# Ledger of designs, part 333: VH-VL binders against q9umr5

Target 1, 268 residues: q9umr5
Amino acid sequence: SYKPVIVVHGLFDSSYSFRHLLEYINETHPGTVVTVLDLFDGRESLRPLWEQVQGFREAVVPIMAKAPQGVHLICYSQGGLVCRALLSVMDDHNVDSFISLSSPQMGQYGDTDYLKWLFPTSMRSNLYRICYSPWGQEFSICNYWHDPHHDDLYLNASSFLALINGERDHPNATVWRKNFLRVGHLVLIGGPDDGVITPWQSSFFGFYDANETVLEMEEQLVYLRDSFGLKTLLARGAIVRCPMAGISHTAWHSNRTLYETCIEPWLS
Below, E stands for the ipSAE of ESMFold2; O stands for the ipSAE of OpenDDE; V2 stands for 0.75 times the mean of E and O plus 0.25 times the DockQ between their complexes.

## First folded at step 12 (VH-VL)

Design qi96 (framework fv_nofazinlimab; at its last look DockQ between E and O 0.89; V2 from the best seeds 0.88)
Fold by ESMFold2, look of step 13:
Structure qi96 (fold): chain C 268 residues (1-268), chain A 123 residues (1-123), chain B 112 residues (1-112)
Amino acid sequence: as target 1 above (268 residues)
Amino acid sequence: QVQLVQSGAEVKKPGSSVKVSCKASGGTFSTYYISWVRQAPGQGLEYLGIIIPEYGTANYNEKFKGRVTITADKSTSTAYMELSSLRSEDTAVYYCARGSKWFDSTPYYMDVWGQGTMVTVSS
Amino acid sequence: DVVMTQSPLSLPVTLGQPASISCRSSQSLVRYEGNTYLYWFQQRPGQSPRRLIYKVSNRDSGVPDRFSGSGSGTDFTLKISRVEAEDVGVYYCMQGTRWPPTFGQGTKLEIK
């Protein structure tokens, strides 16, 4: 039989968005128990990411307990950051495949319709004044805002991303790394036609340097220092990259070719 | 600098399939985008699809979805395009072309082109 | 799909005189990060296409200085300052901003 699959949605999203993904799994892996977590949907996805991590943790515990052989996570967009934090804070998770579906794993530095709706007078160049404030950190988008031109503010103000990346010292860093490293595979999915994740290479742990040149995962300090386990996972052969051109941000979970190529092989 | 060399001309009957190869020599192959484009006699260019050979991740112009399959073999530095259920309108020169590295944001750059493969579909 | 419309489709030019080819897109070619992925290709008789211009105005290596590209948004132009005999062929614009990439119909350049 197949391991259960847990799906975690993204910003301004809900469980309905994954109806096609559920169809694909049912067709290729009949009998698989798939749970799309119905938490923090719509505007509730703007709540602080640590609140979302707490709520999702409570929801996954009984699912994992009923599946001692392990589970898989499919985590979309903002949900991929929730899932990465979840894997760090749970010392008893049994996740085999963590499938990160176009997630801003190294952060976001780009204007989006979501940001214009929330902060209509701001642009990416000045949003750091809002996001790197205590008030701004109450919004999930700001929890992973990563302005490469104000790195000092990011490192001091980020209540979420800088911590789970190990970019700022904290007492749980060693145990979070240990917990994260229990994952069987980290499957990274994204592509250049995404249109929302900026840079799109954030889905592969790439990000801007101070000149807005995109450095790949292996050039990032968090990789080189192995601060949360990326270097260890890569050396172990546990990181799978699956880039695909021609897919927009809202289509990653509703494209059959993407599913068959990048997701299906990891749903043992 | 990379060079793309394609397989030779093909003559096919309607209803059959054709598989065109595109072999890279000089430079790296697997981490670059490979696109397929066709040109019917006396007509313009039409985009078919794309692949990243390193990952086997292909995508297709919806017009051809279901009839075209693009694959790659990293060990031989060769990409393939197979078109099935051939009809007379598929008579064309088929080109492969190289884009940027996958990690860059310019997949459709197409700076290096193969010599083309004439496929003729006749009854 | 983004529709690319070239004008003119046929362009007879006197040797040594300038030539201009227009390309219009059905929607803006500015991608969300700010770049414009508009390309120009040349196809000489009996040959594969050759890229001349990338990202609107950047000349490829080995392309003569008499070729230049310009434009923004939805309107783009390829200019040849002085047409030479080897410039005969078909010129295509292509957008790479939105999936799938699409080509203009082509402009056949001939010497009168």
Scores: ipSAE 0.816, ipTM 0.905, lowest interface PAE 0.8, mean pLDDT 92
Fold by ESMFold2-Fast, scan of step 12:
Structure qi96 (fold): chain C 268 residues (1-268), chain A 123 residues (1-123), chain B 112 residues (1-112)
Amino acid sequence: as target 1 above (268 residues)
Amino acid sequence: QVQLVQSGAEVKKPGSSVKVSCKASGGTFSTYYISWVRQAPGQGLEYLGIIIPEYGTANYNEKFKGRVTITADKSTSTAYMELSSLRSEDTAVYYCARGSKWFDSTPYYMDVWGQGTMVTVSS
Amino acid sequence: DVVMTQSPLSLPVTLGQPASISCRSSQSLVRYEGNTYLYWFQQRPGQSPRRLIYKVSNRDSGVPDRFSGSGSGTDFTLKISRVEAEDVGVYYCMQGTRWPPTFGQGTKLEIK
């Protein structure tokens, strides 16, 4: 009997994107109950991330309640940030493996087709003017926009990422840290050929400094201060890194080699 | 600084498998990409696949998927490339080559190369 | 896959004269973060390939100044300002921007 798996999709995505993932799970772990959450699909994925967290929270409560042995989360792209917050706000979650599938855990700073569709005249260098406004923070993509050249604005204006990373103080920070630390395994997946997540090392809690040099997780203040438990999890042996070259952004959930290497081992 | 030393030449029959080794010396091994490339006699270079030894995360050119397996042993600083169901067209010199550290953005950097291993497939 | 096309495939050159090799890609080699991962390799007879140039125009340590790389997008050039006898061999361009990495057919440089 395998633990149930809950799947959370990404930006402009839906449950249909995971048909190959479900096929792989059924082949290797037959009988696994997999629930792909059909919330905030397509354009609704642009809703503020705190709104999405609340909706997904309501959906996962009954699933977790029915599985006293625990559940696994597979959270793709933007969905990985939803799952990060979910694990912090739920004081009773029973998540064993949290599998973060190419998610911008330290934020995004790169030009993408999604940004050009939403903000056609913007470049990554000037998007901070939109994203760090109250209006911009009503869009999910701006909730994790992290401009390394305007760190003061990011810290002051980010309504989501700066808070869940403990980069800005919040009254609930201690409880969020305690809740997040209940996770069994934090499985981080990503790679240099993703093409969307910029820097791709954001999927491993690495990020740009002011000179756009990418620094590793262990060099981040978030890690050094242990703001939400990364240092504690690493010391516990609970962080798994699974980087793979040759995988594009839309292929993380549909590549058999990636599944067998990075996902399958964590689906007890 | 680092050197890559490969195993010796092999002659194999069609339908068999070959496993070529690539041992790193003089520097750090486990956190760097290791690529495998081949060259048929008198022809150009063809990419087979890549691994990050520290994580065991290998990926393969679709042309060879199902026949090629790349592995690594961190304790001996050695990467391996195994090619199965050998055909005469697989006759080539097989090279290993080092990329950047996995966290850097240049997996296909290939700044240090092994000396090559001739694999001959003949009946 | 990205197709890499070199010209000429055979390049006979008189000692001391300049040589130029073209490499064209079927797609732009500018990666999402703005870097261009175009490499040039030299393979002398009986030897492993040796990297000469990385990221279009950067020379590797020990590579003589007579070698230079240039280009952008889909069109790249390797130039040798004054060919020497030791330059005999096959030259390959390679793209590392998109999986899988692909190589040009090779240009055989010979002294005439």
Scores: ipSAE 0.883, ipTM 0.931, lowest interface PAE 0.6, mean pLDDT 93
Fold by OpenDDE, look of step 13:
Structure qi96 (fold): chain C 268 residues (1-268), chain A 123 residues (1-123), chain B 112 residues (1-112)
Amino acid sequence: as target 1 above (268 residues)
Amino acid sequence: QVQLVQSGAEVKKPGSSVKVSCKASGGTFSTYYISWVRQAPGQGLEYLGIIIPEYGTANYNEKFKGRVTITADKSTSTAYMELSSLRSEDTAVYYCARGSKWFDSTPYYMDVWGQGTMVTVSS
Amino acid sequence: DVVMTQSPLSLPVTLGQPASISCRSSQSLVRYEGNTYLYWFQQRPGQSPRRLIYKVSNRDSGVPDRFSGSGSGTDFTLKISRVEAEDVGVYYCMQGTRWPPTFGQGTKLEIK
């Protein structure tokens, strides 16, 4: 039998968005128990990510307990960060494949429609004033806002991304790294036509330097320091990159070609 | 200097399939996008699809409704375009073109083109 | 799909005279990160397309300075300051901002 699949949605999203993915999985892997977690939907997805992590943890624990052979995680957009954090705090998770579907794994620094909706009067260059404040960190988007021009503020004020990345020292860094390394495979999916994740390379742990030049995963300090296990995962062949052009952000979970190429191989 | 060299002209019957190759020389291959474009006689250019050979990830213009399959062999630095269920309307010169590196934001850069492959579909 | 509309479709020009080709897109070609991926290609008779301009106004290496690209948003122009015999061919604009890439109809430049 196929391992259960747990799906975590993204910002302003709901379980309904994954109806095509469910169809694809059912067709190609009949009998697979797929659970799309219906938590923090819509505007509730703006709640602090640590709160979301706790909620999703409560939901996945019983699923994992019933699946001694392991489970797969498909985590979309913001959900990818939630899942990474989840795997960091759970010392007993049994995740085989962690599929990060167009997630801003190294953070977000883009002026997108999502940002305009939340901060209609704010520009990308000024969001640090809001996001790196105590009240700003009460919003999920600010939890992974990564301003390359305000690195000190990011490192000191980010209550989520900087911690799970191990960019800021904290007492749980070693344990979180150990927990995250329990994952069988980390599948990174994203592409240049996303239109939301900025830069899109963030889905592959790439990100801006101080000059807004995008550097690859292997050039990132978190990799070089192996702060949460990326270097170790890569060394043991546990990281899979699956870039694809021509996929918009809202289509990653509903494109058949993408599913067959980047998702399906990791559901067995 | 990077060059793309395509396979020779093809004559096919309706309903059959054709597979065109595109071999890169003079530079790196696997990490760059490869696009396929066609041009019917006396007509404009139409985009077919794209692949990243390093990862084997291809995407297609929906207009072709699954008739196009794009693959690549890194060991030979060759990309392939297969078109099935051929019709007379598929008669065209087919081009491969190189994009940027996959990690760059210009997949459709198309700075280098193959010489083209004429595919004729006739009964 | 983004529709690219070129004008004129036929462009007879006297040698030494300037030429101008317009390309309009049905949607803005400004991408979410701020770049505009508009390209111009030249296709001489019996040859493969050759890229002349990338990102609206950047000339490729080896392209004569008599070629220039300009525009923004949805309106773009390719200009040839002094047409030469070797400039005969079909010119295409292409957008690479949105999937799938789409081309204009082409402008056939001929010498009068």
Scores: ipSAE 0.939, ipTM 0.960, lowest interface PAE 0.4, mean pLDDT 95
ESMFold2 (binder alone), look of step 13: mean pLDDT 92; pTM 0.944

Design qi97 (framework fv_nofazinlimab)
Fold by ESMFold2-Fast, scan of step 12:
Structure qi97 (fold): chain C 268 residues (1-268), chain A 123 residues (1-123), chain B 112 residues (1-112)
Amino acid sequence: as target 1 above (268 residues)
Amino acid sequence: QVQLVQSGAEVKKPGSSVKVSCKASGGTFSTYYISWVRQAPGQGLEYLGIIIPEYGTANYNEKFKGRVTITADKSTSTAYMELSSLRSEDTAVYYCARGSKWFDSTPYYMDVWGQGTMVTVSS
Amino acid sequence: DVVMTQSPLSLPVTLGQPASISCRSSQSLVRYTGNTYLYWFQQRPGQSPRRLIYKVSNRDSGVPDRFSGSGSGTDFTLKISRVEAEDVGVYYCMQGTYFPPTFGQGTKLEIK
């Protein structure tokens, strides 16, 4: 039988968005138990990410307990960051494949429609003033806002991303690294036509330097210092890169070609 | 200078398949996008699909999904485009063209083109 | 799919005179990153397309400075300041902002 699959949605999203993904899994891996978590849907997805991590943790514990052979995670967009933290805070997770579906793993810095809806008069260059305040850190999107021109403010004020990436010290960092390293496979999916994740290379742990030149994962201090285990995972052959052109942000979970190429092979 | 060299002309019967090759010169083949575009005689250009050879990740214009398959062999620096269930309207010159390095944001850059491969579908 | 519309489709021009080709897109070609991926290609009879212009206005290496691209949003223009005999061929605009890339119908430039 196939290992159970747990799906974690993204910003302004709900379980309904994954109807096509469930259809594809049923076709290729019939009998797979797929649980799409109906937590923090719609506007509730704006809740602080640590609050979301706690809620999703409570939901996944019984699922993992029933599957001693292991589970797979498919985590979309913002949900990929929730899953990153989940894997670090759980001393006993049994995740085989963590499939990160266009998630801003190094953060977000872009003027997208989602941002304009939340902050209509703000430009990406000015959002640091809101996001790096205590009030701003009560919104999920600000928890992974990463302004490359104010990296010192990001490191000091980010209550979530800077901590899970090991970019700022935390007492639990060693335990979080040990827990995260238990994952079997880290499958990174993303692409240049996403249209929301900025830079799109954030889905592969790439990010802007101070000149807005995108540097690859292997050039990041987080990787070089092996802060939460990326260098160790890559050396083990546990990181899978699956970039694909022609996929928009809302289509990663509903494109058959993407599913067959990047997701299906990792659903043992 | 990077050059793309395609296989020779093909004549195929309706209902058959054709597989066109595109061989790149240079050591950076695998990390660059490779696109496929076709042009029917006297007509304009039509996009078929794209691949990143390093990862084998291909995607296709919806019009051709189910009939077109794009693959790559990194050891020979060669990309392939296979079109099945051929019809007379598939008669065209098929081109491969190079995009940017995959990590850059210009997959459809198409700065270097192959010479083209004429595929004629006739009974 | 994004529709690309060129005008004129046939462009007879006297040697040494200027020529201009218009290209319109059915939606804005500004990518979410702020860049505009509009390209111009030249295809001489019997040859593969050759890119002349990338990102609206940047000339490729080896392309004469008499070729220039301009425009923004949905309206773009390719200009040839002084047409030479070697310029005979079909010119295509292409958008690369949205998948799949789409091309204009082509403008056949010929000497009168």
Scores: ipSAE 0.865, ipTM 0.924, lowest interface PAE 0.7, mean pLDDT 93

Design qi98 (framework fv_nofazinlimab)
Fold by ESMFold2-Fast, scan of step 12:
Structure qi98 (fold): chain C 268 residues (1-268), chain A 123 residues (1-123), chain B 112 residues (1-112)
Amino acid sequence: as target 1 above (268 residues)
Amino acid sequence: QVQLVQSGAEVKKPGSSVKVSCKASGGTFSTYYISWVRQAPGQGLEYLGIIIPEYGTANYNEKFKGRVTITADKSTSTAYMELSSLRSEDTAVYYCARGSKWFDSTPYYMDVWGQGTMVTVSS
Amino acid sequence: DVVMTQSPLSLPVTLGQPASISCRSSQSLVRYTGNTYLYWFQQRPGQSPRRLIYKVSNRDSGVPDRFSGSGSGTDFTLKISRVEAEDVGVYYCMQGTYYPPTFGQGTKLEIK
């Protein structure tokens, strides 16, 4: 039998977005129990990420308890950051494959139509004024806003991403690293035509330096210091990179070629 | 420096398949995008698909999905484009072209081109 | 798909005179990152396409400085300041901002 699959959605999203993904899984792995979590849907996806982590944690505990052989996570967009934190805070998770589907793992910094809709008078260059305030950190998107020109402010003010990445010290960092390292496979998916995640390489733990040159995961301090286990996972052969051109942000969960190439192989 | 060398011309019957090769030399192969583009006699250029050889991750122009398959062999630095269910309208010169490194974000850069492979579909 | 429209489709030019080719896109080619992925290619008779210009106005290495690209948004131009005999061929614009990448119909440059 196949391990159960838990799906965590993204910003302004809901279970409806995964109709095609569920069809693909049913075709290739019939009998798989797939649970798409209907928490923090729509506008509720703007709630602070730590609040979302708590709610999703409560929902996944009984699913994991029923599956002693393990579970798989498919976590889309912002949902990939929720799953990052879940794997760190749960000292008893039994996740085999963590499939991160175009998630801003090192953060977001970019002007997109979706961001302009949310903050119409703000440019990426001045959004740090809002996001790095205590008020701004009450919104999920600000929890992973990573301005490469104000890295000191990001490190000091980010209440979520800087902590789970081990970029700022936290009392629980050692335990969080130990818990995260229990994951079987970290499957990273993303691509240059996404159009929302900026830089798209954030989905592969790449990110801008102060000159807006994108540096790979292996050049990041969090990797070099092994702050939460990326270097250890890579050495273990547990990180899978699956970049694909030609996929827009809302198509990652509804493209058959993407599913067959990047997702299907990891749903044992 | 970097050169892309393609396989020789082919003549195929309608309904058959053709597999064209594109061998890279004089540089890094696996981490660069490789695109496939065709040109019917006297006509313009038409994009078929793209691959990142390092990861084997291919995607295709919707017009050709179900008929085109792009693969790569890193050990021989060779990319392949296979087109099935051939019709007379598939008669064209097929080109491979190199994009940027996958991480650099310009998959359709097309800075280096193969010499082209003529595929003729006739009875 | 983004439609790329070139004009003129046939361009007879006297040797040594300037030539200009226009390319229009059905939507703005400015990517969310602020870059514009508009390219110009030259195809000499019997040869593969050769890229001349990338990102609107940047010349490739080895391309003579008589070639220049300009434009923004939806309107782009390739100029040749003084046409040489070796410039004969078909010129194509291409957008790489949106998937799938699309080409203009081509402009055939001929010496009168």
Scores: ipSAE 0.853, ipTM 0.921, lowest interface PAE 0.7, mean pLDDT 92

Design qi99 (framework fv_nofazinlimab)
Fold by ESMFold2-Fast, scan of step 12:
Structure qi99 (fold): chain C 268 residues (1-268), chain A 123 residues (1-123), chain B 112 residues (1-112)
Amino acid sequence: as target 1 above (268 residues)
Amino acid sequence: QVQLVQSGAEVKKPGSSVKVSCKASGGTFSTYYISWVRQAPGQGLEYLGIIIPEYGTANYNEKFKGRVTITADKSTSTAYMELSSLRSEDTAVYYCARGSKWFDSTPYYMDVWGQGTMVTVSS
Amino acid sequence: DVVMTQSPLSLPVTLGQPASISCRSSQSLVRYTGNTYLYWFQQRPGQSPRRLIYKVSNRDSGVPDRFSGSGSGTDFTLKISRVEAEDVGVYYCMQGTYWPYTFGQGTKLEIK
C-alpha cells in the first residue's frame, strides 16, 4: 500500500486549496490516506512560525505513529518552512519524501499583495524596520523576511529562519541536524513564473547576495558549513530539484503536469 | 557562438505523430531554457511549451496538452518536440529557441532560434 | 489567456523615415517583483524570428540602435528611427508575464 501523505498549507490558505492535488493523488495512487492539516488557516497563518510548528507537530505525531513504513510531506509556500522545522525538532519522524512546493527556504525579499495588505505603505527596502523588531517577529511573514542589505539585522533578529538554517547558533543545532538528516528525499519545486516568492530561487536554497545577485545553494555558507545537512543530503543523492516554468504561486498544487513530473514519482 | 540545428521536413498522415529534434552546438546545452513555437503558413507565432533540459522538466500550453511532449537528451545536447494525433491544422513550421540559464534571476526566452522544421499533415 | 493586440497590421514606410508599432495587452504585464516580460521579435522573409528587445526596452546584442522599445502596464511601442531596406519583415510582440506566453498577431513592415 502507499505511504500516507500529510499536506501543510501556506499563508492565508486552507485545506480547500488542495482539492485538485487530492484528486491527482487518488487517480495515480488510489487508497492513499491523505491528511490536509486544518491548523492555522486563513488569518491564523500569520501566527509566529514556532507556534505553528508546535501545533502541526502535535497533529503529525499520531499520523506518523500509525505508519511504521513512513509518511510523505507535501508542504506549500510558507508551509515548507513549517515542515523544515518539524523535521529538525522531531527526534522520531519517519518522513520519506519531503516535497517542498515553492517555499522560501532561504527567505523572502520582495513585495507581494499579502505584504501590501498588511503593510500598505511599506516597500521591500524599508520592511526590515518592521520585521526585525520584536513586534514584527510575532508575524509569520517576518519570521522569514531576509533583507540582503541588512544581513546583520536578519541574523540578530530572525527568531525562526536564521535558526533553522543554522545561520545563527542555537543550543539544539546538532540534534536538529541529526533529525533532519533522517529524511529520505528532499524534493524542491519552484520556478521563475511563481510571481510571489522572491527570489524564486529561494525554493532551491539560492538567495541574493548584497548586490542582489542570486547565488545557488552550493555557494551558500549554510551549505558549505553543512549547518543542517544540505551538503550531506546532496552527497547522499537525496536532494531532488524540480524547477518548472509557467506556474504561478497559487497553481503549484493544482497543475497536473507539475504533479506528474515533480510530485507523483516521490509518492511510493 | 551557440547554434540550434533542427531535423528536416516531415510529411505525415492525419492521426499519426511527429517528433522534431533540435540539436545545440557551440555551447552548453543543459542549463538553458528551450522553447518550442510554431507558425502555420501565412499565420503568426504560437507558443507550444518549454523545457529545462538539466532536469527534464517541461510545461505545455494547455491548448496542446495531451498531444505535445517535450524531452531532452543531455548526452547528445538535443531537445525533442513530439506532437501526436496530427490534424491538417497542425501543418506549420516548428521552431526551437534557447533562453536564459534556468537559474537566472530574471530569465528571458528565445534569444537564439533554430532554422525551423516544416511539418505538413495531409492525407 | 492574455491577448496581445498589435496595430497597425500592415505598415508601408518610405525608406529613411521612422516607423512605429503598437502592442496592447488585455491585462497589465507588471509583476509585483517589478519585472515586465515584454519582447519584440523580427522575422525577415524566409528566416527564423530574431529577438530584438526584451524587458520592454533592452536591445539584444547586435541589434542596431535605430530600434527602441518603450511602454508600461498594457501599452507598448516598438520604434524604428530610420527604416532601412533590411528591416522589411513581420514584427511580433510577446508577453512572458502570464502562462501561456502569447504573441501579438504581427505587423508586416513594407517599403513603399
Scores: ipSAE 0.836, ipTM 0.912, lowest interface PAE 0.9, mean pLDDT 92

